# Designs tried in a protein design chat: VH-VL binders against RecQ-mediated genome instability protein 1 (rmi1). Part 38

Target 1, 235 residues: RecQ-mediated genome instability protein 1 (rmi1), of Schizosaccharomyces pombe (q10160)
Amino acid sequence: MNQTTTLSTELTELGVRVQNRWLQSLLDYLAKKHSTGANTTPQLVMQYLVASDIRESTTSEGAAPYIVSEQHNVRIENTMLLQIVRVREIGISIVNQLEYLNDLEELKKLKGQKVIRLVHDESGDEEQNDDDGLTEAQDAVQKGSELKKMCRLILEDSNGQRFWGLERKPIKGIQLSTKLGTKLLVKNVLVRRGVLMLDPNNTTILGGSIEEWDKDYFPKRLIEELKGELSKTKA
Key: E = the ipSAE of ESMFold2; O = the ipSAE of OpenDDE; V2 = 0.75 times the mean of E and O plus 0.25 times the DockQ between their complexes.

## First folded at step 22 (VH-VL; framework fv_mosunetuzumab)

Design f1 (from e3 with heavy chain S105Y; at its last look DockQ between E and O 0.67; V2 from the best seeds 0.00; counts 0 for: pae E 2.1 > 2)
Fold by ESMFold2, look of step 22:
Structure f1 (fold): chain C 235 residues (1-235), chain A 122 residues (1-122), chain B 112 residues (1-112)
Amino acid sequence: as target 1 above (235 residues)
Amino acid sequence: EVQLVQSGAEVKKPGASVKVSCKASGYTFTGYYIHWVRQAPGQGLEWIGWINPNRGGTKYNEKFKGRATLTADTSTSTAYLELSSLRSEDTAVYYCARGLYWSSYGYWFDYWGQGTLVTVSS
Amino acid sequence: DIVMTQSPDSLAVSLGERATINCKSSKSVLYSNNNKNYLAWYQQKPGQPPKLLIYWASERESGVPDRFSGSGSGTDFTLTISSLQAEDVAVYYCQQYYDTYTFGQGTKVEIK
């Protein structure tokens, strides 16, 4: 039997349409890895798919149906397959985000060089001044939790169109540490002023990454990017 | 049977350019990167860059950026390296090689062309 | 750039004996996310292009005899030919593909 056609049909039944050239390249690799050659399941292919660049691995069926940046108050009813290009926390000051990331890096080294203090905490208090928000960063590090309030995403579809996504409600798995290239399934999403309005009801995280983007990114390159953004807001 | 067949040897003067071809067969051309690697006489291997034939994306070794141009013609399954502003130290055998990229990141080079000698002399 | 350094530059080994080639990278090529070493080994016989032997530091390419083995992790890697054959006379290169692509300077293996 034609393995490529059979797998493509099975993957379509799972809701994903792959480019045949990508699937054939994967099957060639897997055949060398397995002595039997052609015993590949759709589930195994999906594992590689979420690790791929969807611009190369999937067809335009899952792409945005129009130029998103030109739309207002429309709803995209179709399911889109998207990948995360960047994640930014916009509800917490850059200074506090930098403190959090630096503290994580120092803890990873397992050194006693930095003071990690026990403090009384109250998460999510927006009344507190950003200069005083050191408690949020310290609390997250001490608890081993993510520093999270509200993220804005740069998203990309299979055609390479990039657009903004804004969390209207927190989506579990979206935070500063989310891997670049993480795949999302987004359906029935409202577009306002060119931005996808994301929430847990319209967004499913499939996981994965794009290795070229994500390798050695978190936290070091993120720190550098945030420092650059902070410098641009100064005189 | 995967094959990469390159164009014949070239002799060029300093300051000229050269264009080497690499014709692929036996596999889906657009499903793999094509890398270019050179080897000066008696020396080791030096990576020049890659092209993604499917979307035309390229990446270059910084040493060659601005002088090297990688292209591909999917209708003939052929990749090209053009190197401009040639100098005597560009005398080398130039290889094309296939790289697997199903994860959007090129890995090892599993098949190589036979090489094309480019000689730069007055 | 990640610099790849091989040792020795050349070695002579009697037929049937073990040949050992070392490769050291200036930075780790182990990617913690997938726990793989981004290192390959190639064989180049005189007048021929390189041929892939080993990928992911220790996995043999199809058709490569099992007398070839790769080992090591992080920055230190070894190619071993357990019983040298006449057809194994060649130059051997390590290559990293962690951050762009760089090759070691090569190790010439010859019969003593």
Scores: ipSAE 0.600, ipTM 0.796, lowest interface PAE 2.1, mean pLDDT 87
Fold by OpenDDE, look of step 22:
Structure f1 (fold): chain C 235 residues (1-235), chain A 122 residues (1-122), chain B 112 residues (1-112)
Amino acid sequence: as target 1 above (235 residues)
Amino acid sequence: EVQLVQSGAEVKKPGASVKVSCKASGYTFTGYYIHWVRQAPGQGLEWIGWINPNRGGTKYNEKFKGRATLTADTSTSTAYLELSSLRSEDTAVYYCARGLYWSSYGYWFDYWGQGTLVTVSS
Amino acid sequence: DIVMTQSPDSLAVSLGERATINCKSSKSVLYSNNNKNYLAWYQQKPGQPPKLLIYWASERESGVPDRFSGSGSGTDFTLTISSLQAEDVAVYYCQQYYDTYTFGQGTKVEIK
């Protein structure tokens, strides 16, 4: 069996149906990168897959079987591979979200300045364990998880169909800081008024991102978008 | 062997349009992006845009939006750049290049065409 | 647009000597999520298209001699030719592919 066929089969068992052309392109790259004939594993392919646009990397077999926005009180039984286009927290005021995000942005700026200063002061004084700065950043991310109530998602399938997803129950890993292009496996999901009803039982996070969407988005662009939304609500 | 073979040199008048072709071989045409880059005589490199031959998706440098049109024919494994409203400043060697497909962004250019000289003169 | 600035514009180096080309980006091209620098180096010989040398700032393309190396991170990058050969006479370009695609102005490397 050709390495491509074997990998494709194994990935299908994981609920991911890859396009042969994409897989071949990836294998060609990996072959150049790894001069040593190291066998490409399904796990390695998955790392690249979750970083890909599923419209390019996967087949339509993992797409929604119909126009989701036109469906009401229908359960989609097949497993869908989806990617997150946008995340909105709808359980917290936009103002509170902006406050949180601004605080995060300030913390990032402070950390960036400290790293630059440490490189220039080669003077010999004591290794005080800068472990404190990493802990503060972790605490800030943890605080973000505590602020989570309910997210609304814009999702996209391999055909490029976009539709809404709503958390009925909190899903771990879905929050304002969730990277755009994060991949989800959604199975046996109920559609109500064109919206996917998402919960931990029907939604698995695969991870990843689309670089084009994710780069420089959080928190700066997100703040801008939320400000825009706030202004429209006041008008 | 991966090859990108471009059409021959063109001479055009100001205000005219030019269409340059890039025929790909030695790989799956729909498995990679095609980028277009130009180089004016004695100058540096300028990115024009890319096309995804699989779905026909395109992205353009803002400088060329409205004047550049990228197309691809999967049946012939050929990409095309059309540039309209030509000016003397458009005189350059135009290159097609292959970009990686497995990523959403296309990244670097690993193979290049031989280039097509487009001369715009009155 | 991210502006790429190379230095020097031209470099004359003796055969067998080290050549160093610098490239600076107006914005960081380091992506925090994967910790990769979205920077490439190209070699262009007279009358030829550019040839890829380095990608991800430091990874050598297949078939590129070991004398070529890339280093740097964030905004400051360097291409080094450890021992200049006659066939290395060319113009070298850095490229960012972090946000769209932009090139440095090029550095001409000549033999002294």
Scores: ipSAE 0.636, ipTM 0.850, lowest interface PAE 1.3, mean pLDDT 90
ESMFold2 (binder alone), look of step 22: mean pLDDT 92; pTM 0.945

Design f2 (from e3 with heavy chain S103D; at its last look DockQ between E and O 0.59; V2 from the best seeds 0.00; counts 0 for: pae E 3.2 > 2)
Fold by ESMFold2, look of step 22:
Structure f2 (fold): chain C 235 residues (1-235), chain A 122 residues (1-122), chain B 112 residues (1-112)
Amino acid sequence: as target 1 above (235 residues)
Amino acid sequence: EVQLVQSGAEVKKPGASVKVSCKASGYTFTGYYIHWVRQAPGQGLEWIGWINPNRGGTKYNEKFKGRATLTADTSTSTAYLELSSLRSEDTAVYYCARGLYWDSSGYWFDYWGQGTLVTVSS
Amino acid sequence: DIVMTQSPDSLAVSLGERATINCKSSKSVLYSNNNKNYLAWYQQKPGQPPKLLIYWASERESGVPDRFSGSGSGTDFTLTISSLQAEDVAVYYCQQYYDTYTFGQGTKVEIK
């Protein structure tokens, strides 16, 4: 078998159906850079694929089989390759999310300064003075963890169809900081009222991003988008 | 062998339009972006925009939005730049260039056409 | 737009000597997600289209002699020709592709 047929077959076994034109352009680049084409593995191709826009890099065989928004109590048994367009935390108020994001930016500006480390080490008793009224945002910043309760996603398939996904159970790696364009494999998922019901058993995170979407997005553009959403709810 | 062959020189009057072609060969045309760049006589390089021949998506330098139109014909492997409402300052050599496709957009330009001189004069 | 400024505007270098061209961007072109500098260098000989030399700030395109090297990160970049040859007489341009596509004004390299 030629190299493109072999790689395409192996990638299909991993749940990804690549466009030949995309794969050829990648192989042309890799052959030029490495002077040999014989050492290209499906794992290497996957690294480039997760950085791509699947509307260009993959075929419609991995897309949703119908208009998802029109479905109720239907199970999509086949594996879909999807990319994340947006992530929203819906179990925590927008005000608290904004507080969290602003506090993270302030803390990152102070990272690398020994003053913060020395104060923490010298004041071990500060945890004993915690207020029972700490917000989830304040608690997440204090613990150095992601602010998360329940995320709703906007997902896109290789045909450009967009639909909602809701975490039924927390999926590690899905949070406000998740990169836009992150690739997911979703298999055997229940659709309720036009929404994919996601959990760790039906969702595999492949990683990646779409550079044009994700560049300069977290946290600055996310903050602006959340402020806009808050303004609409007050109108 | 990758080649981008452009149409010949054009002489236009102010207010007219010009359409420059760029015929690609030696590679899968729909697997790469086509960028357009111009260079006024004795001047530097100025990016005009790109087209994705596969989906027909485009992006334009804001300076040219509304005047430049990028199209592609996949059946002939040819990209086109149309520039309307020409002025004397549009006199330049216009280049097409191929951008990498596999990584969400075309970044640098690895192959260039020979250039098309467009002269705008009375 | 990210403004690219090259220095010097022109440079005369003796055959076999080192030529150094600087390029400065108004904003960082280092993308934190992949830790790559979105910068390329092109050579344009008289009467010819530009030719790609360097991408990702420091990676040579195939067929480019190893006397050409790129360095730098963030906002400050350098193209170095370690031993200038007669065929290297050209104008050299840096280009960012971090946010749209902008070029430096060019640096003309001549033999002294």
Scores: ipSAE 0.494, ipTM 0.778, lowest interface PAE 3.2, mean pLDDT 87
Fold by OpenDDE, look of step 22:
Structure f2 (fold): chain C 235 residues (1-235), chain A 122 residues (1-122), chain B 112 residues (1-112)
Amino acid sequence: as target 1 above (235 residues)
Amino acid sequence: EVQLVQSGAEVKKPGASVKVSCKASGYTFTGYYIHWVRQAPGQGLEWIGWINPNRGGTKYNEKFKGRATLTADTSTSTAYLELSSLRSEDTAVYYCARGLYWDSSGYWFDYWGQGTLVTVSS
Amino acid sequence: DIVMTQSPDSLAVSLGERATINCKSSKSVLYSNNNKNYLAWYQQKPGQPPKLLIYWASERESGVPDRFSGSGSGTDFTLTISSLQAEDVAVYYCQQYYDTYTFGQGTKVEIK
């Protein structure tokens, strides 16, 4: 069996149906890069897959079988591979979200300044414990998780169809800081009024991102978008 | 071996259109982006845009939006750049290049065509 | 648009000597998520297309001689030719691919 066929089969078992051409291209690249094309694992392929645009890397077999926006009280039984285009927290006021995000941005600036100072002061002996900066970053991420109530997602399938997903129950890893382009496996999901009803039982996070979407988005661009939304609501 | 072979030199009048071709071989055509870059005589490099041959998705430099059209034919593994409303300033060597995009919308350009000189003269 | 600025515009170096080319970006091209610098270096000889030398700021393309090295992070980058050879006479370009694609103005390297 051709390495490509074997890998494709294994990936299908994981709920991911890759385009043969994309997979072959990846294998060619990996062979060039590592001179050992022989050691490509499904896990390695998945790392590239979750970082890819699924419209380019996967087949339509993992797409929504219907125009989702036109469906009501329909259960989609097939496993869908989806990617996150946008995340919105709808259980918290925009003002509170903005406050949180601004605080995060300030913390990032402070950390960046500390790193620059540490590079210049290489002269002094005191091993002060770098442990404090890691703890603050962890605390900030933890605070973000505490602020989570309910997210609404814009999702996209391999065909480029975009539709809404709503958390019925909190899904771990879905939050404002979730990377854009994160891949989801959604199975046996109920559609109500054109919206996927997402919960931990029907949604698995594969991870990843699309760099073009995610770069410089959080928190700066998100703040701008939320400000824009706030201004529209006041008008 | 990966190769990008471009069409021959073109001479055009101002206001005309030009279409340059780039034939790819030696790799999976739909597995990579095709970028277009131009270089005016004695000048630097300017990115025009990219096309994804798999679905025909494109991205353009804002400077060329509305004038540049990127297309690809998967059956012939050929990419095309059409530039309309040509001006003297469009005189340049136009290059196609292969771009990787495994985990992003685009990385560096690892293979280049030989270039196509487009001269715009009255 | 991220503006790339190279220095110097031209460099004359003796054979066997070190050549250093600098490139500055108007914005950081370091992506925090993967800690990679979205920067490449190209070599262009007269009448030829550019050739890829370095990607991710410091990784050499296959087939590129060891005398070529890339360094730097964020906004400041350097291409170094440790021992200039006759075949290295060319124009060198830095490129960012962090946000769209932009090139430096080029640095002409000549033999002194």
Scores: ipSAE 0.075, ipTM 0.664, lowest interface PAE 3.2, mean pLDDT 88
ESMFold2 (binder alone), look of step 22: mean pLDDT 93; pTM 0.948

Design f3 (from e1 with heavy chain L100Y; at its last fold request DockQ between E and O 0.67; V2 from the best seeds 0.00; counts 0 for: pae E 2.03 > 2)
Fold by OpenDDE, look of step 22:
Structure f3 (fold): chain C 235 residues (1-235), chain A 122 residues (1-122), chain B 112 residues (1-112)
Amino acid sequence: as target 1 above (235 residues)
Amino acid sequence: EVQLVQSGAEVKKPGASVKVSCKASGYTFTGYYIHWVRQAPGQGLEWIGWINPNRGGTKYNEKFKGRATLTADTSTSTAYLELSSLRSEDTAVYYCARGYYWSSGYYWFDYWGQGTLVTVSS
Amino acid sequence: DIVMTQSPDSLAVSLGERATINCKSSKSVLYSNNNKNYLAWYQQKPGQPPKLLIYWASERESGVPDRFSGSGSGTDFTLTISSLQAEDVAVYYCQQYYDTYTFGQGTKVEIK
């Protein structure tokens, strides 16, 4: 069996159907990187898959079988592979979200300045590695998780169809800081008025991102978007 | 062996259009992006845009938006660059190049065409 | 647009000697998510297309001699030719692919 066929079969068992052309391209890269392409595992492929655009990397078999926006009180039984285009927290005021995000941005700036100072002070004093900065960043991320109430998602399938997803119950890993392009497996999901009803029982996070969407997005671009939304609501 | 073979040199008048072809071989044409880069005589490299032959998706350098059109024919494994409203400043060698897209984002160019000289003169 | 600036514009080096080319980006091309620098180096000989030498700032393309190495991170990058050979006479370009694509102005390497 050709390595490509074997990998494709194994990935299908994991609920992911990959495009042969994409897999070949990936294997070509891996062969250049690693003198022996012999060690490509499904797990390794999955790492690249979650970092890919599923419109390019996966087949339509994992797409929504219907125009989701036109469906009401329909359950989609098939397992769908989806990617997150946008995340919005709808359980918290935009103002409170902006406050949180601004605080995060300030913390990032402070950390960046500390790193620059450490490089210039060649003076030998063993000042204690204030591990405090890493703890503050972790605490800030943790605070973000505590602020989570309910997210609304824009999701996209392998065909490029975009539709809404709404958390009915909190899903771990879905929050404002969730990377754009994060991959989800959604199975046996109820559609109401064109919106996927997402919960921990029907939604599995695979992870990953789309770099083009995610680069420099959080928190700076997100702040800009939320400010824009706030201005429209006041008008 | 991976090869990108471009069409021959072109001479055009100002205001005209030029269409350059890039025939790919030695790999799955739809498995990679085709990028276009130009180089004016004695100058550096300038990225024009890319096309995804699989879906026909394109991205352009803002400088070329509205003037450059990228297309691909999967049946012949050929990519095309059309540049309209030509000016003397468009005189350059135009290159096609292959780029990965196995992961999201931008990637380097591993194979290049031999280049096509486009001369714009009155 | 991210501006790439190379230095020097031209370099004359004796055969067997080290050649060093610097490249600076106006913005960091380090992506925090994967900790990779979105930087490539190309060699262009007269009348030829560019040839890929280095990607991810420090990874050599297949078939590239070991005398070529890339280093740096963030905004400052270096291409080093440890022992210049006659066949290394060319113009070298750095490229960022972090946000679209931009090239340095090129560095001409000649034999002294």
Scores: ipSAE 0.743, ipTM 0.885, lowest interface PAE 0.7, mean pLDDT 91
Fold by ESMFold2, look of step 22:
Structure f3 (fold): chain C 235 residues (1-235), chain A 122 residues (1-122), chain B 112 residues (1-112)
Amino acid sequence: as target 1 above (235 residues)
Amino acid sequence: EVQLVQSGAEVKKPGASVKVSCKASGYTFTGYYIHWVRQAPGQGLEWIGWINPNRGGTKYNEKFKGRATLTADTSTSTAYLELSSLRSEDTAVYYCARGYYWSSGYYWFDYWGQGTLVTVSS
Amino acid sequence: DIVMTQSPDSLAVSLGERATINCKSSKSVLYSNNNKNYLAWYQQKPGQPPKLLIYWASERESGVPDRFSGSGSGTDFTLTISSLQAEDVAVYYCQQYYDTYTFGQGTKVEIK
């Protein structure tokens, strides 16, 4: 067995089926980089694979088995490898999302100044703090947390088919700041009205990005996109 | 081993079109991008665009969008640059070059063709 | 787009001496996600196509002599030829590939 066949077999055991032409191109580069033909592990290849475009790097076996938008109440039992094209928070108004992103950028200009929590020095638990004084955006910035309620994703498979995914329950690592092109393994997912119903039990985040999509995207290009979407909702 | 062999020199009048070929050998043609770069006499290098021979996707330098067309024929392992509406300032040596795509970013060019002189005159 | 400016435009160096070529980008070409500088160096001899020397700012392409080295980060980069040989007479170009592709204007190296 040659190095390409051995690696492909090992990657398949990790749940990923790579295109041979992509793997060979990577191995050609790594041979130059290592100069001595150092051993390439499946783990190293995975690091490059999550940084790839799966339309180029993986085969159709990990793709959706049909046109997802045409399905209702079906379950895709097999594991799919998907990449995130876009993330949108749909449980929080666009105006509040813009406020959050602007506040986050102002905090960065202060070179890491921490969000200072408002502290009321009151006796006991009886005094009610008024959350009406802070928006969800202001609260998230002050707490140093992500602005998150419920995300809708545009997902893409190895064939380039794009479809919606909706968080049924919060998935750690899915938020406005999630890198575009982040790879997911999705298994045993319910499709409802053409949408994948995602939760932590059926979704595994592999990480990564698509460099051309993600470079210089968050937050400035996201802000521009959200402003454009806000203008259309006023029609 | 890895070779990119380009078509011969061309002489054209302003307003004409030219089509330069780049035949690849010694590697898997569909595993790499083909880039096109030009160099006017005594001048520096200017990137024109790339083509992904596997999927036919292209990207163009905005300066050439609308005038440059990149194509590839996987059966002959040949990439093509067509440049239309030629002007005197298009007189240059046109190079094809190979680049990686195993990651989703931009890459340097590791092998270059010998160049094709295109002369645009009166 | 990202403008690449080389200095000097031309230099003459005695055989066996050090040649130093500078390249400055109008914007940083260091990508924080992978901590790599998206910069390459090419050598072009008269009548020949460019030849890749250095990628990722400091990594030498296979078959390139050890006397060639690249250094720098962000916006300021240097190509160094530690001991100039007669066959090193050429024009040298830097290239950024952070956002599409642009080249420096070139630096001609000749024997003094």
Scores: ipSAE 0.675, ipTM 0.845, lowest interface PAE 1.6, mean pLDDT 87
ESMFold2 (binder alone), look of step 22: mean pLDDT 92; pTM 0.946
ESMFold2, look of step 23: ipSAE 0.655; ipTM 0.841
ESMFold2 (binder alone), look of step 23: mean pLDDT 93; pTM 0.948
OpenDDE, look of step 23: ipSAE 0.605; ipTM 0.835
ESMFold2, fold request of step 24: ipSAE 0.609, 0.595, 0.601; ipTM 0.810, 0.817, 0.811
ESMFold2 (binder alone), fold request of step 24: mean pLDDT 93, 93, 93; pTM 0.947, 0.945, 0.945
OpenDDE, fold request of step 24: ipSAE 0.568, 0.670, 0.594; ipTM 0.812, 0.861, 0.819

